VHH binders against FYVE, RhoGEF and PH domain-containing protein tag-77 (tag-77). Designs and how they scored, part 22

Target 1, 198 residues: FYVE, RhoGEF and PH domain-containing protein tag-77 (tag-77), of Caenorhabditis elegans (x5lx76r375to572)
Amino acid sequence: KLHYAAVEFLKVQNNYVQYLKEMAVLYPEYMERFGKRVGRDLLASHNGHENVVLQIKKIMVQILPIHEMLLKEIDKVCSNWDSRYPNMSKTIGTFADFLKCCQPFLDNKADFLNKLLQLRNEDKEFDEATYMFETEVFKRGKKGAVIQQLDQVHQNFMRYKLLMLRYSEYLIDDCDEKEKAQEAIQKLENVTQAVNQK
Key: E = the ipSAE of ESMFold2; O = the ipSAE of OpenDDE; V2 = 0.75 times the mean of E and O plus 0.25 times the DockQ between their complexes.

## First folded at step 16 (VHH; framework vhh_7zox_3)

Design u03 (from t03 with Y53Q; at its last look DockQ between E and O 0.02; V2 from the best seeds 0.00; counts 0 for: pae E 7.9 > 2, placed apart)
Fold by OpenDDE, look of step 16:
Structure u03 (fold): chain B 198 residues (1-198), chain A 119 residues (1-119)
Amino acid sequence: as target 1 above (198 residues)
Amino acid sequence: DVQLVESGGGLVQPGGSLRLSCVASGFTFSDYAMGWVRQAPGKGLEWVSDIYQGGDTYYADSVKGRFAISRDNAKNTLYLQMNRLKPEDTAVYYCATGWYPWEDTFDYAGQGTQVTVSS
């Protein structure tokens, strides 16, 4: 079970990195290509503001490398895993210090959601393009999947603490790793609590 | 330890209503998306609804317009108002941390509460 919990970090992190890439790269590029096909810039400024897709892209591009780095570290831990000497906590604890990089996204998530909804309502071609991305490329959900993805990114940001809680449950009491796990959990709690209250 | 305790299930006639509750403990409830999943007899786990930290709600197509998810962070409680119940809604309903639809999974779930819709 402990090994399973450790491997779960790897799985989750792989998926999370993919989610970030989808918003940072796949969606914007799709919109750009779609626009070219129809002879319109779908990522043009809207209502005097930078296109929300590009705003999201900028934020995601900033946090993606950090999460990719974590993925590599988690992979190393899992690849060298020894159940007698579990050591995931240090990696997660260290990462907790970098989670603040996600603050700009979390602070602006609601705004991004609103802007995206507004743009889809006001621009039918943009809405259609986004819908086609959701159904033909994203292939995870129905209309609104892109918006839901932003919430999923937020959810996965908070997920680390839950994963560590689970991980900790499988550790023997009073072992070194258990203590480190608790420290990591506390770090995560401090960071996540602060960001969610905004 | 993380705990989720569901309540409010029961037997109802088609067209009836139930309100499920879930009390959470062992984690900061308000920081996390919460949701409901269900398992009908002989079927796999099915996502029902989620409510995120910001209040955004999502519903499965099968329950849209009939079910309403809500939360009370002060009480660490998740709710599911189920109206116009159908026999096909019969299932064990589980309270869970926010559903990850792309992974078809959740982090924690309760023991579940039985909902039976039958004439």
Scores: ipSAE 0.609, ipTM 0.810, lowest interface PAE 0.9, mean pLDDT 93
Fold by ESMFold2, look of step 16:
Structure u03 (fold): chain B 198 residues (1-198), chain A 119 residues (1-119)
Amino acid sequence: as target 1 above (198 residues)
Amino acid sequence: DVQLVESGGGLVQPGGSLRLSCVASGFTFSDYAMGWVRQAPGKGLEWVSDIYQGGDTYYADSVKGRFAISRDNAKNTLYLQMNRLKPEDTAVYYCATGWYPWEDTFDYAGQGTQVTVSS
């Protein structure tokens, strides 16, 4: 049970890093390549402002390396796992404060959503390129739409809290690891409350 | 667009072996961690095994030492070798990517293949 709970961190974090790469790298690159084929700059400024895809990319590029480092640390913990000496809590607690790196995205999510919808409605080639990315390239989620995937940032914070609660449930009472688990849970609760306001 | 097609299930006696295959299409197979989940009659989904892009493998305690997951990225195929099968292994086995066990949600999953272990 404890080992399975620890491996759940690896599954969730791997999926999230892939999501971040898809949104930060693959989507903008797809739009650029599609645009070159049709002789258009699909990422050009819109209504006097930087294109929303590039605005999202800038934030996701800040988030991605932090989460790639967390993935490496979680992988290290799982690869060296010994249930007699569980040690996931320090890794999660160390990175909990950095999870607020998503705050700029969350502050602007509604604006990004509106700008993306507006651009798809006003630019037929942008809309077709996004549709093709969703159906042929973007491999995450039964929901399928880029617009629906903006929720993954929110959902990931909820997942971290659930992961730590489940992991802590299987720890021996009155041990150092369970104390560290409670500290990590407290940090995640603080981040989750700030995120849920958005 | 994305399809995962499982095969290799069937009826087998306790102690026997089966090898499951899952052929993937419509996505770049080598970019994704892949796994197997199973569902026994009247039960929820149970994670079985994962294999990551670099070849690292992980197993549920109930199958560790008996099952072996592997992948062939050149053939877009995921495998599960199941040895020393027990009646408790009876289930529909799904290959999947992007599995979130507490959310009962896949990014992609196949239609499943039935494994029945019975005398």
Scores: ipSAE 0.012, ipTM 0.421, lowest interface PAE 7.9, mean pLDDT 80
ESMFold2 (binder alone), look of step 16: mean pLDDT 85; pTM 0.858

Design u04 (from t03 with A33T; at its last look DockQ between E and O 0.68; V2 from the best seeds 0.00; counts 0 for: pae E 5.8 > 2, grease 27.3 > 24.2, SAP .6681 > .668)
Fold by OpenDDE, look of step 16:
Structure u04 (fold): chain B 198 residues (1-198), chain A 119 residues (1-119)
Amino acid sequence: as target 1 above (198 residues)
Amino acid sequence: DVQLVESGGGLVQPGGSLRLSCVASGFTFSDYTMGWVRQAPGKGLEWVSDIYYGGDTYYADSVKGRFAISRDNAKNTLYLQMNRLKPEDTAVYYCATGWYPWEDTFDYAGQGTQVTVSS
């Protein structure tokens, strides 16, 4: 069970990195390609402001490398896993200090959502392109998947604490790793509280 | 430890209503998206509804217009108002942390509460 919990971090982190890449790279590139096909710049400034897709891209590009680094670290922990000496807590605890990198995204998430919705409502070609991206690339068959993706990014930001709580439940009481896990959880709690109070 | 405890299930006739409750403990409830999932006999787990930390609500197409999800952060409680119930709504309903649609999973879920819709 403990090993399973450790591997769960790897799975979750892999997916999370993919989510970030989708917003940082795949979606913008898709829109660019689509625009070229229809002879229009879909990422042009809107209402005198930078296109929201590019705004999101800029932020995602900044946080992606940090999460990729975490992925590598989690992978190392899992690849060298010894149930007698579980050691995921240090990795997560250390990462908790860098999780603040997501603050700009979280602070602007609502604004991004609103801008994206507005743009989709005002620009039919943009909406169509986004819809096609959602259905053809995400293959999720649901309108609004891009917006949902932004929410998923936020959820996954919060998910680390839940994963650590589960991980901690499988640890023996009073062991070193349990203490480290608790410390990591506390760090994550502090970060999440700081974010949600704004 | 993280705990989710569902209540409010039961037997109702088609067209009837139920209100499910879920009390959460062991984590900061208000910080997380919460939701409901259900499992009908012989079927897999189905996402029903989510309410995000910000209060936004989402519903499966099968329950839109009939179900309403809400939360009371002060009480660490999640609710699901189910109206115009149908036999196909018969399932064990689980309170869960936010659904991850791309992974088809959740982090935590309760033991579930049985909802039976039958004439």
Scores: ipSAE 0.539, ipTM 0.790, lowest interface PAE 1.0, mean pLDDT 92
Fold by ESMFold2, look of step 16:
Structure u04 (fold): chain B 198 residues (1-198), chain A 119 residues (1-119)
Amino acid sequence: as target 1 above (198 residues)
Amino acid sequence: DVQLVESGGGLVQPGGSLRLSCVASGFTFSDYTMGWVRQAPGKGLEWVSDIYYGGDTYYADSVKGRFAISRDNAKNTLYLQMNRLKPEDTAVYYCATGWYPWEDTFDYAGQGTQVTVSS
């Protein structure tokens, strides 16, 4: 049904905002607390550069407010939902341009991945702390969830297209909302082109 | 419309091989992570394997070393080569896109293809 497809945006966005908070806030804080217990600064500079966890945090705190705003707008649409006047497409279409906020993360994703893998291989206490975070605190994930999160930023953006395709499938043909849904899908496709360019 | 159509299932003896195919339409196939999930009789869905849009592959421990996932983006087709099959591999196999392991869920799946491994 159309209403279930609209509500799926709310579920997906709420879960994604939670994942961003886990990565931007909870992971660095966990590493700091674990480090104090074992007498190490696990977030210290590595090879003369700022620790990769802190580099990721700095970018994620820029992304998070935009997604919190989108969550608020999706919640408003769902809370006032009337299937006779469907209206999710405008919200998604409006935010498509703002999704470029993830570009600095995506530009550095391969570097962040390599640095995280290297640090886990070279620093046993860092690796143990990350493993414990994945199993004790990051309850939604499985082992390796922190490293998997680096791919999820890109995949979450692509998910908006799939959600819009599903939503559009339930709309009546030749209606204004279906035309707006196709426009939002096209905006998301155009942003994907820009994001994937190297 | 998003469509995923699986094929290549069947009955096979233990130790045998099968190759599953999934033809996709209605979305830009090359942009998405694709995967296989399976459901044994009376059980829930079990993740089998993913192939990321960049080509990296991941496998459940139960199939690692025996199964190989691949994709042909030009043909919009996902494959699963299944070797050294065991009775425990008996299930309906679903092709899926939009797999989100943190939620243990996906956005789209096909109707499935039956794989039966029996003496």
Scores: ipSAE 0.126, ipTM 0.563, lowest interface PAE 5.8, mean pLDDT 84
ESMFold2 (binder alone), look of step 16: mean pLDDT 83; pTM 0.843

Design u05 (from t03 with Y108H; at its last fold request DockQ between E and O 0.71; V2 from the best seeds 0.00; counts 0 for: pae E 3.8 > 2)
Fold by ESMFold2, fold request of step 20:
Structure u05 (fold): chain B 198 residues (1-198), chain A 119 residues (1-119)
Amino acid sequence: as target 1 above (198 residues)
Amino acid sequence: DVQLVESGGGLVQPGGSLRLSCVASGFTFSDYAMGWVRQAPGKGLEWVSDIYYGGDTYYADSVKGRFAISRDNAKNTLYLQMNRLKPEDTAVYYCATGWYPWEDTFDHAGQGTQVTVSS
């Protein structure tokens, strides 16, 4: 139970780091490659503005290292796991304030959505390339459309508190780890309020 | 503990409408994405629609243009307005918190409400 709850942090964090790489690296690279095949720069400026795919990339590359570091620390905890001495709470509590790194993306998410929809409507080759990316890389039907992926950032941000609550449920009452879990949950709650009130 | 209670299902003629409701408790409803999934007889779960923090909505291709998801955060209630119903919409509809499309899963679901679209 407790070990499964701890390993869930690793699964979730692995998936999120992969998502960040898909949006920050794979999608722009796919658009460049597709563009070369059809003789176009699909990431060129649009209406005098930097292409929205590159704007998303710039923010995602700021978020990615923080989550890679968290992934490494979670992996260490799971690799050395001993259910008699559970110790995930310190790692999550230490990173709680850093999870606010999602704020710049969340501040711009509506704008990114609108710009992406506009570009797909106005540029047939861009739209086709994005659809093919969804088909080839997302294995269409598994991950949905690129625009839906923009909501993954807030979804993942909210998930850490849920994971901590489930993990804490399996801890023995009246132990040091339970107290650290409660402290981490409180930090996550405070960060959640700060981000969601903005 | 998280509770999700669906209601509003029933027997409907093809072309008809239904509005499903889901009352939530045990978590801060307004902070989380919510969604609907369905299970037709003998089939697996199929994602129908979700609504994210900030109000963005997404729909499966099979229901886009016919179904509308909404929420009332003051009442902790999620809704699904289903219009122009077809026999293939026959299923048990589940309210769920947090659709994670990259994992094809959700955190919690209710017990479901039956929607039957008669021949």
Scores: ipSAE 0.323, ipTM 0.668, lowest interface PAE 3.8, mean pLDDT 86
Fold by OpenDDE, fold request of step 20:
Structure u05 (fold): chain B 198 residues (1-198), chain A 119 residues (1-119)
Amino acid sequence: as target 1 above (198 residues)
Amino acid sequence: DVQLVESGGGLVQPGGSLRLSCVASGFTFSDYAMGWVRQAPGKGLEWVSDIYYGGDTYYADSVKGRFAISRDNAKNTLYLQMNRLKPEDTAVYYCATGWYPWEDTFDHAGQGTQVTVSS
């Protein structure tokens, strides 16, 4: 069970990195390609403002490298796993200090949502392109609409604490790793509260 | 430990209504996205609805316009108002932490409550 919990971190992190790549890189690129086919720049300024897709990209490209780094670290821990000496807590605890990188996105999430909705309503070609992206890249809608997926940053931000809580439950009481896990959980709690209170 | 306890399921005729409730404990409920998933006999797990931090709500196409998700953070309770129920809505409904589309799963779920729509 403990090993399973450790491997779950890897799965979660890998999927989150994939999400970030799809939103920050694949979606903008898709829109560019689609625009070229229809003879329009779909990422052009709208109503005198920078295109919201590019605004999202600017922030997410800053987040992505940090989470890729975490993915590598989690992978190392899992690859060298010894249940006699569990050691995931240090990695997650250290990473907790970097979760603040998500703050700029979280602060602007509502604005991004509104702008994206407006753009899709006002530009039918943009809407069609986005719909096609959702269909082709988001597994025919299984990953939901782009607007819905804006919430994944916060959702995944909060997920680390839940994962650590579960991980901690499988640790032996009074072991060193148990103490480290509790410390990591506390760090995550502190960061979570700080972010949610803004 | 994280606990999710569903209630409110039952037998109802087509066109009827039910309201499901889920009481959460063992974590800071207000901080997390919550949702409902269901599993019909012989079918896989199906996402129904999510409510995110901040109150944004989303629904599967199959239930859109008929179901309404809501939450009371003060009571650590999640709700699902189900109107105009159809036989195809028959399933075990699970309260869960937010759905993760890339994984097609959730972190935690309750034991479920049976909803049966039949004439």
Scores: ipSAE 0.680, ipTM 0.838, lowest interface PAE 0.8, mean pLDDT 93
ESMFold2, look of step 16: ipSAE 0.308; ipTM 0.639
ESMFold2 (binder alone), look of step 16: mean pLDDT 82; pTM 0.841
OpenDDE, look of step 16: ipSAE 0.541; ipTM 0.768
ESMFold2, fold request of step 20: ipSAE 0.250, 0.252; ipTM 0.614, 0.620
ESMFold2 (binder alone), fold request of step 20: mean pLDDT 83, 83, 83; pTM 0.846, 0.842, 0.842
OpenDDE, fold request of step 20: ipSAE 0.000, 0.611; ipTM 0.207, 0.824

Design u06 (from t03 with Y52H; at its last look DockQ between E and O 0.56; V2 from the best seeds 0.00; counts 0 for: pae E 5.4 > 2, grease 24.8 > 24.2)
Fold by OpenDDE, fold request of step 20:
Structure u06 (fold): chain B 198 residues (1-198), chain A 119 residues (1-119)
Amino acid sequence: as target 1 above (198 residues)
Amino acid sequence: DVQLVESGGGLVQPGGSLRLSCVASGFTFSDYAMGWVRQAPGKGLEWVSDIHYGGDTYYADSVKGRFAISRDNAKNTLYLQMNRLKPEDTAVYYCATGWYPWEDTFDYAGQGTQVTVSS
């Protein structure tokens, strides 16, 4: 069970990195290519503001490398896993200090959602392009998947604490790792509270 | 430890209503998306509804317009108002942390409460 919990971190982080990459790279590039094909800049300013896709991209580009770094660290921990000496807590605890990089996204998520919805409603070609991205690239077959993914990014930010709570449940009481896990959980809690107070 | 405890299930006639409650503990409830899933006899787990950050709500097509999800963060409680119940709504309903649609899973869920819709 403990090993399973450790591997769960790896699985989740892999998926999370993919979600971030999709918003940072795949979606913007798709829209750019689509626009070129139809002879329109779909990422042009809208209503006097920078295109929301590019706004999201800017934030995600900053977040992505940090999470890729974590992925590598988690992978190392899992590859060298010894249930007699569990050691995921240090990795997650250290990473917790960098989670503040997600603050700009969290602060603007609602605005991004609204802007995306508005843009899709006002620009049919943009909507079509986004839909094709959702179906051809995401392959998740649901209109609105891009918008929903913003919530997924938020959920996965919060998910680290839940994963650590689960991990901690499988640790033996009074072991060294248990103490480290509790410390990591507290750090994650502090980060979460800091974000929510804004 | 994380705990989710459901209540409010029971037997109801078609067209009737029930209100489910879930009390959460062991984590900061207000920080997380929460939801409901259900499992009918002989069927797999089905996502029912989620309430996300900012109060945004999501519903499965099968319950949209009939069910309403809400939360009271001060009480660490999640609710599901179920109206116009149908026999096909019969299932064990579980309170859960927010559903991950790309993974078709959740992190935590309760023990469940039985909902039976029958004439």
Scores: ipSAE 0.853, ipTM 0.928, lowest interface PAE 0.6, mean pLDDT 94
Fold by ESMFold2, look of step 16:
Structure u06 (fold): chain B 198 residues (1-198), chain A 119 residues (1-119)
Amino acid sequence: as target 1 above (198 residues)
Amino acid sequence: DVQLVESGGGLVQPGGSLRLSCVASGFTFSDYAMGWVRQAPGKGLEWVSDIHYGGDTYYADSVKGRFAISRDNAKNTLYLQMNRLKPEDTAVYYCATGWYPWEDTFDYAGQGTQVTVSS
């Protein structure tokens, strides 16, 4: 159970880093490539403002390196895992305060959603290119998945505490690791209060 | 411990209604997405509905317009109002932490409550 709970951090972080790369790197690249094939700049300014795909990219590029570092550290913990000396809590606790990096995305999520919906409705080539990205690269659903999965940023942020709670439940009550788990959980709770809407 | 306890299931005729409840403890309920998943006899788990932090609701296509998810954060309670029930809605219904569609999973679920829709 303890080892499976620790490995769950690795699975979750791998998937989230992949999501961030899909949105920050692969989606803009796909739109540029599709645009060149059809003779359009699909990332051109829209209604006098920078294209929403580029706005999302700018924020995701700031989030991605933090999560890549966390993935590397979680991978090290899992690769060297010894259930006699469990040691995930320090890694999660060390990164807890940095997870606030999602805040600029969360502050703009509703605007990004509305702008994406508007572009897909108003620009046939943008809509087709996004659908093809959803099918060929993103693979997280069907038509509309890019928009639907904007919620993933908030859900993933909240998930670290739930993963820590499960991990802590499998630890022995009178051990150093359980005390460190409680410290990490408290740090995650503190940043959650800072991030969530009142 | 995180604990989720469902209630409100039962036997209902087609076209009938039920309201499921789920009482949560062991975490700050109001901060998290919560949802319902179900398992029909002999089948895998199927996501039904989520309600997210800001109150946004989401539904599987099979239940849209018939089911309504809601929450009472003061009572740490999640609800599912199920209307116009069909035999294919027969399942054990589990209260869960929000569904993660990119992994087809959740972190915690309750013991479930049986819903049977039969003539």
Scores: ipSAE 0.509, ipTM 0.796, lowest interface PAE 2.4, mean pLDDT 89
ESMFold2 (binder alone), look of step 16: mean pLDDT 82; pTM 0.831
OpenDDE, look of step 16: ipSAE 0.661; ipTM 0.842
ESMFold2, look of step 17: ipSAE 0.475; ipTM 0.771
ESMFold2 (binder alone), look of step 17: mean pLDDT 83; pTM 0.838
OpenDDE, look of step 17: ipSAE 0.676; ipTM 0.841
ESMFold2, look of step 19: ipSAE 0.221; ipTM 0.618
ESMFold2 (binder alone), look of step 19: mean pLDDT 82; pTM 0.836
OpenDDE, look of step 19: ipSAE 0.609; ipTM 0.805
ESMFold2, fold request of step 20: ipSAE 0.456, 0.418, 0.032; ipTM 0.740, 0.741, 0.482
ESMFold2 (binder alone), fold request of step 20: mean pLDDT 83, 83, 83; pTM 0.845, 0.848, 0.843
OpenDDE, fold request of step 20: ipSAE 0.580, 0.777; ipTM 0.809, 0.894
ESMFold2, look of step 21: ipSAE 0.201; ipTM 0.607
ESMFold2 (binder alone), look of step 21: mean pLDDT 82; pTM 0.832
OpenDDE, look of step 21: ipSAE 0.809; ipTM 0.906

## First folded at step 17 (VHH; framework vhh_7zox_3)

Design v01 (from u06 with G35S; at its last look DockQ between E and O 0.57; V2 from the best seeds 0.00; counts 0 for: pae E 5.2 > 2, grease 24.4 > 24.2)
Fold by ESMFold2, look of step 17:
Structure v01 (fold): chain B 198 residues (1-198), chain A 119 residues (1-119)
Amino acid sequence: as target 1 above (198 residues)
Amino acid sequence: DVQLVESGGGLVQPGGSLRLSCVASGFTFSDYAMSWVRQAPGKGLEWVSDIHYGGDTYYADSVKGRFAISRDNAKNTLYLQMNRLKPEDTAVYYCATGWYPWEDTFDYAGQGTQVTVSS
């Protein structure tokens, strides 16, 4: 059970890195390709301001390297796993302060949502391109709509504490790893409290 | 330990209403999105509704306009008001945190409460 709880960090992190790449790279590229086919720049500035898709991209590319580094460290822990010497807590604890890199996205999430909704309502070709991306790339049934997926950033940020709570529940009470797990959980709690005021 | 305890299920006639409750403990309830998911007889889990830490709500198409999710952070309690119930709403309803629709998984759920819509 302890090893499976540790491996869950790898599964979650791999999926999240894929999401960040989808929003930072695949969505803007799809909108550019669709736009060229229909003779429009779907990512053009709106009201003298950068298109919201590009604003989201800029923040996602800041988040992505932190999470790629964490993924590599989690992978190392899982690949070298020995249940006699459990050691996930140090990796999570070391990265806890860096996980607040999502703060700029969360501060702007409501604005990004409103701007995306406005563009989809006012620009039929933008709306259709987004719908096609959702169905062709996201395979919408499993990943849902782009607009609703904006909350993945916050939900994944909060998820590390839940994963640590589960991992800690499987540790024996007197081991050093349990103490390190409690320290990592406290660091994650402090970071989530600092972030949650959107 | 994380605990989620559902209540409020029962037998109702089509067109009726029920209100489900879920009391949470063992984590900082106000920090997390909370979800209702359901499992109809012989079926897999189906997401029903989310409410996020800031109060934003989301619904599956099959329940939109009929169900209303809410939360009381001071009482660590999640609610689901279910109106105009249909036989296809018959299921065990679970309160969950860490429901991730892109993965169809959750981190924690309660034991569930049975809702049966039948004459």
Scores: ipSAE 0.212, ipTM 0.614, lowest interface PAE 5.2, mean pLDDT 84
Fold by OpenDDE, look of step 17:
Structure v01 (fold): chain B 198 residues (1-198), chain A 119 residues (1-119)
Amino acid sequence: as target 1 above (198 residues)
Amino acid sequence: DVQLVESGGGLVQPGGSLRLSCVASGFTFSDYAMSWVRQAPGKGLEWVSDIHYGGDTYYADSVKGRFAISRDNAKNTLYLQMNRLKPEDTAVYYCATGWYPWEDTFDYAGQGTQVTVSS
């Protein structure tokens, strides 16, 4: 069960990194290719402002390397896992210091949502392209709407604490890792409170 | 410990209405996206609706225009207003933390409440 909990970190982080790549790289590229086929730039400025897809890209590109680094660290922990000496807490605790990298996205999430909705409403080709992206590329077991998945940054931001809580439940009381897990949880709590209260 | 307790289910005729409630405890409710999911007899888990951080709402096509999700953070309570119910809405309804489509899972869910739509 403890090993399973550790592997859950890897699964979650891998999926999240994939999401970030889809938003930072695949979605913009898809729009570019679609635009070429229809003979227009779908990522052109709209209403005198930078295209919202590119705005999202800029922020996601900043977040992605940090999360890729975490993925590598989690993978190392899992690959060298010894249930006698569990050691996920240090990795997550250290990462908590970098979690605030998500703040710029969180601060602008509502604006991105509104801009994306507006653009889809005003530009039929953009809407169609986005729809096709959702159905062909961004399909994750269900109809994955881009606007709906914008909240994944916040959801995953909050998810680390939950994962640590579950992880901690499988640790033996009074072991060193249990103490470290508690410290990591507290650190995550402090960071999440600070971010959500803004 | 995290707890989610659903209520409000029951037997209703087609075209009727129900309002489900879910009381959350053991975590900071306001910080998390919440979902309703359902499981019909002999079928897998089906996503119904989300309410995200900030209040954005989303619905499955099968319930869009008939169901309304909402939350009261002061009461740690999630709601699902179900109108114009159909027999195919018959299922156990679960309150859950944020839905993860690519994992087809959630972090926590309640024990569920039975909704039966039958003439």
Scores: ipSAE 0.590, ipTM 0.804, lowest interface PAE 1.1, mean pLDDT 92
ESMFold2 (binder alone), look of step 17: mean pLDDT 83; pTM 0.843

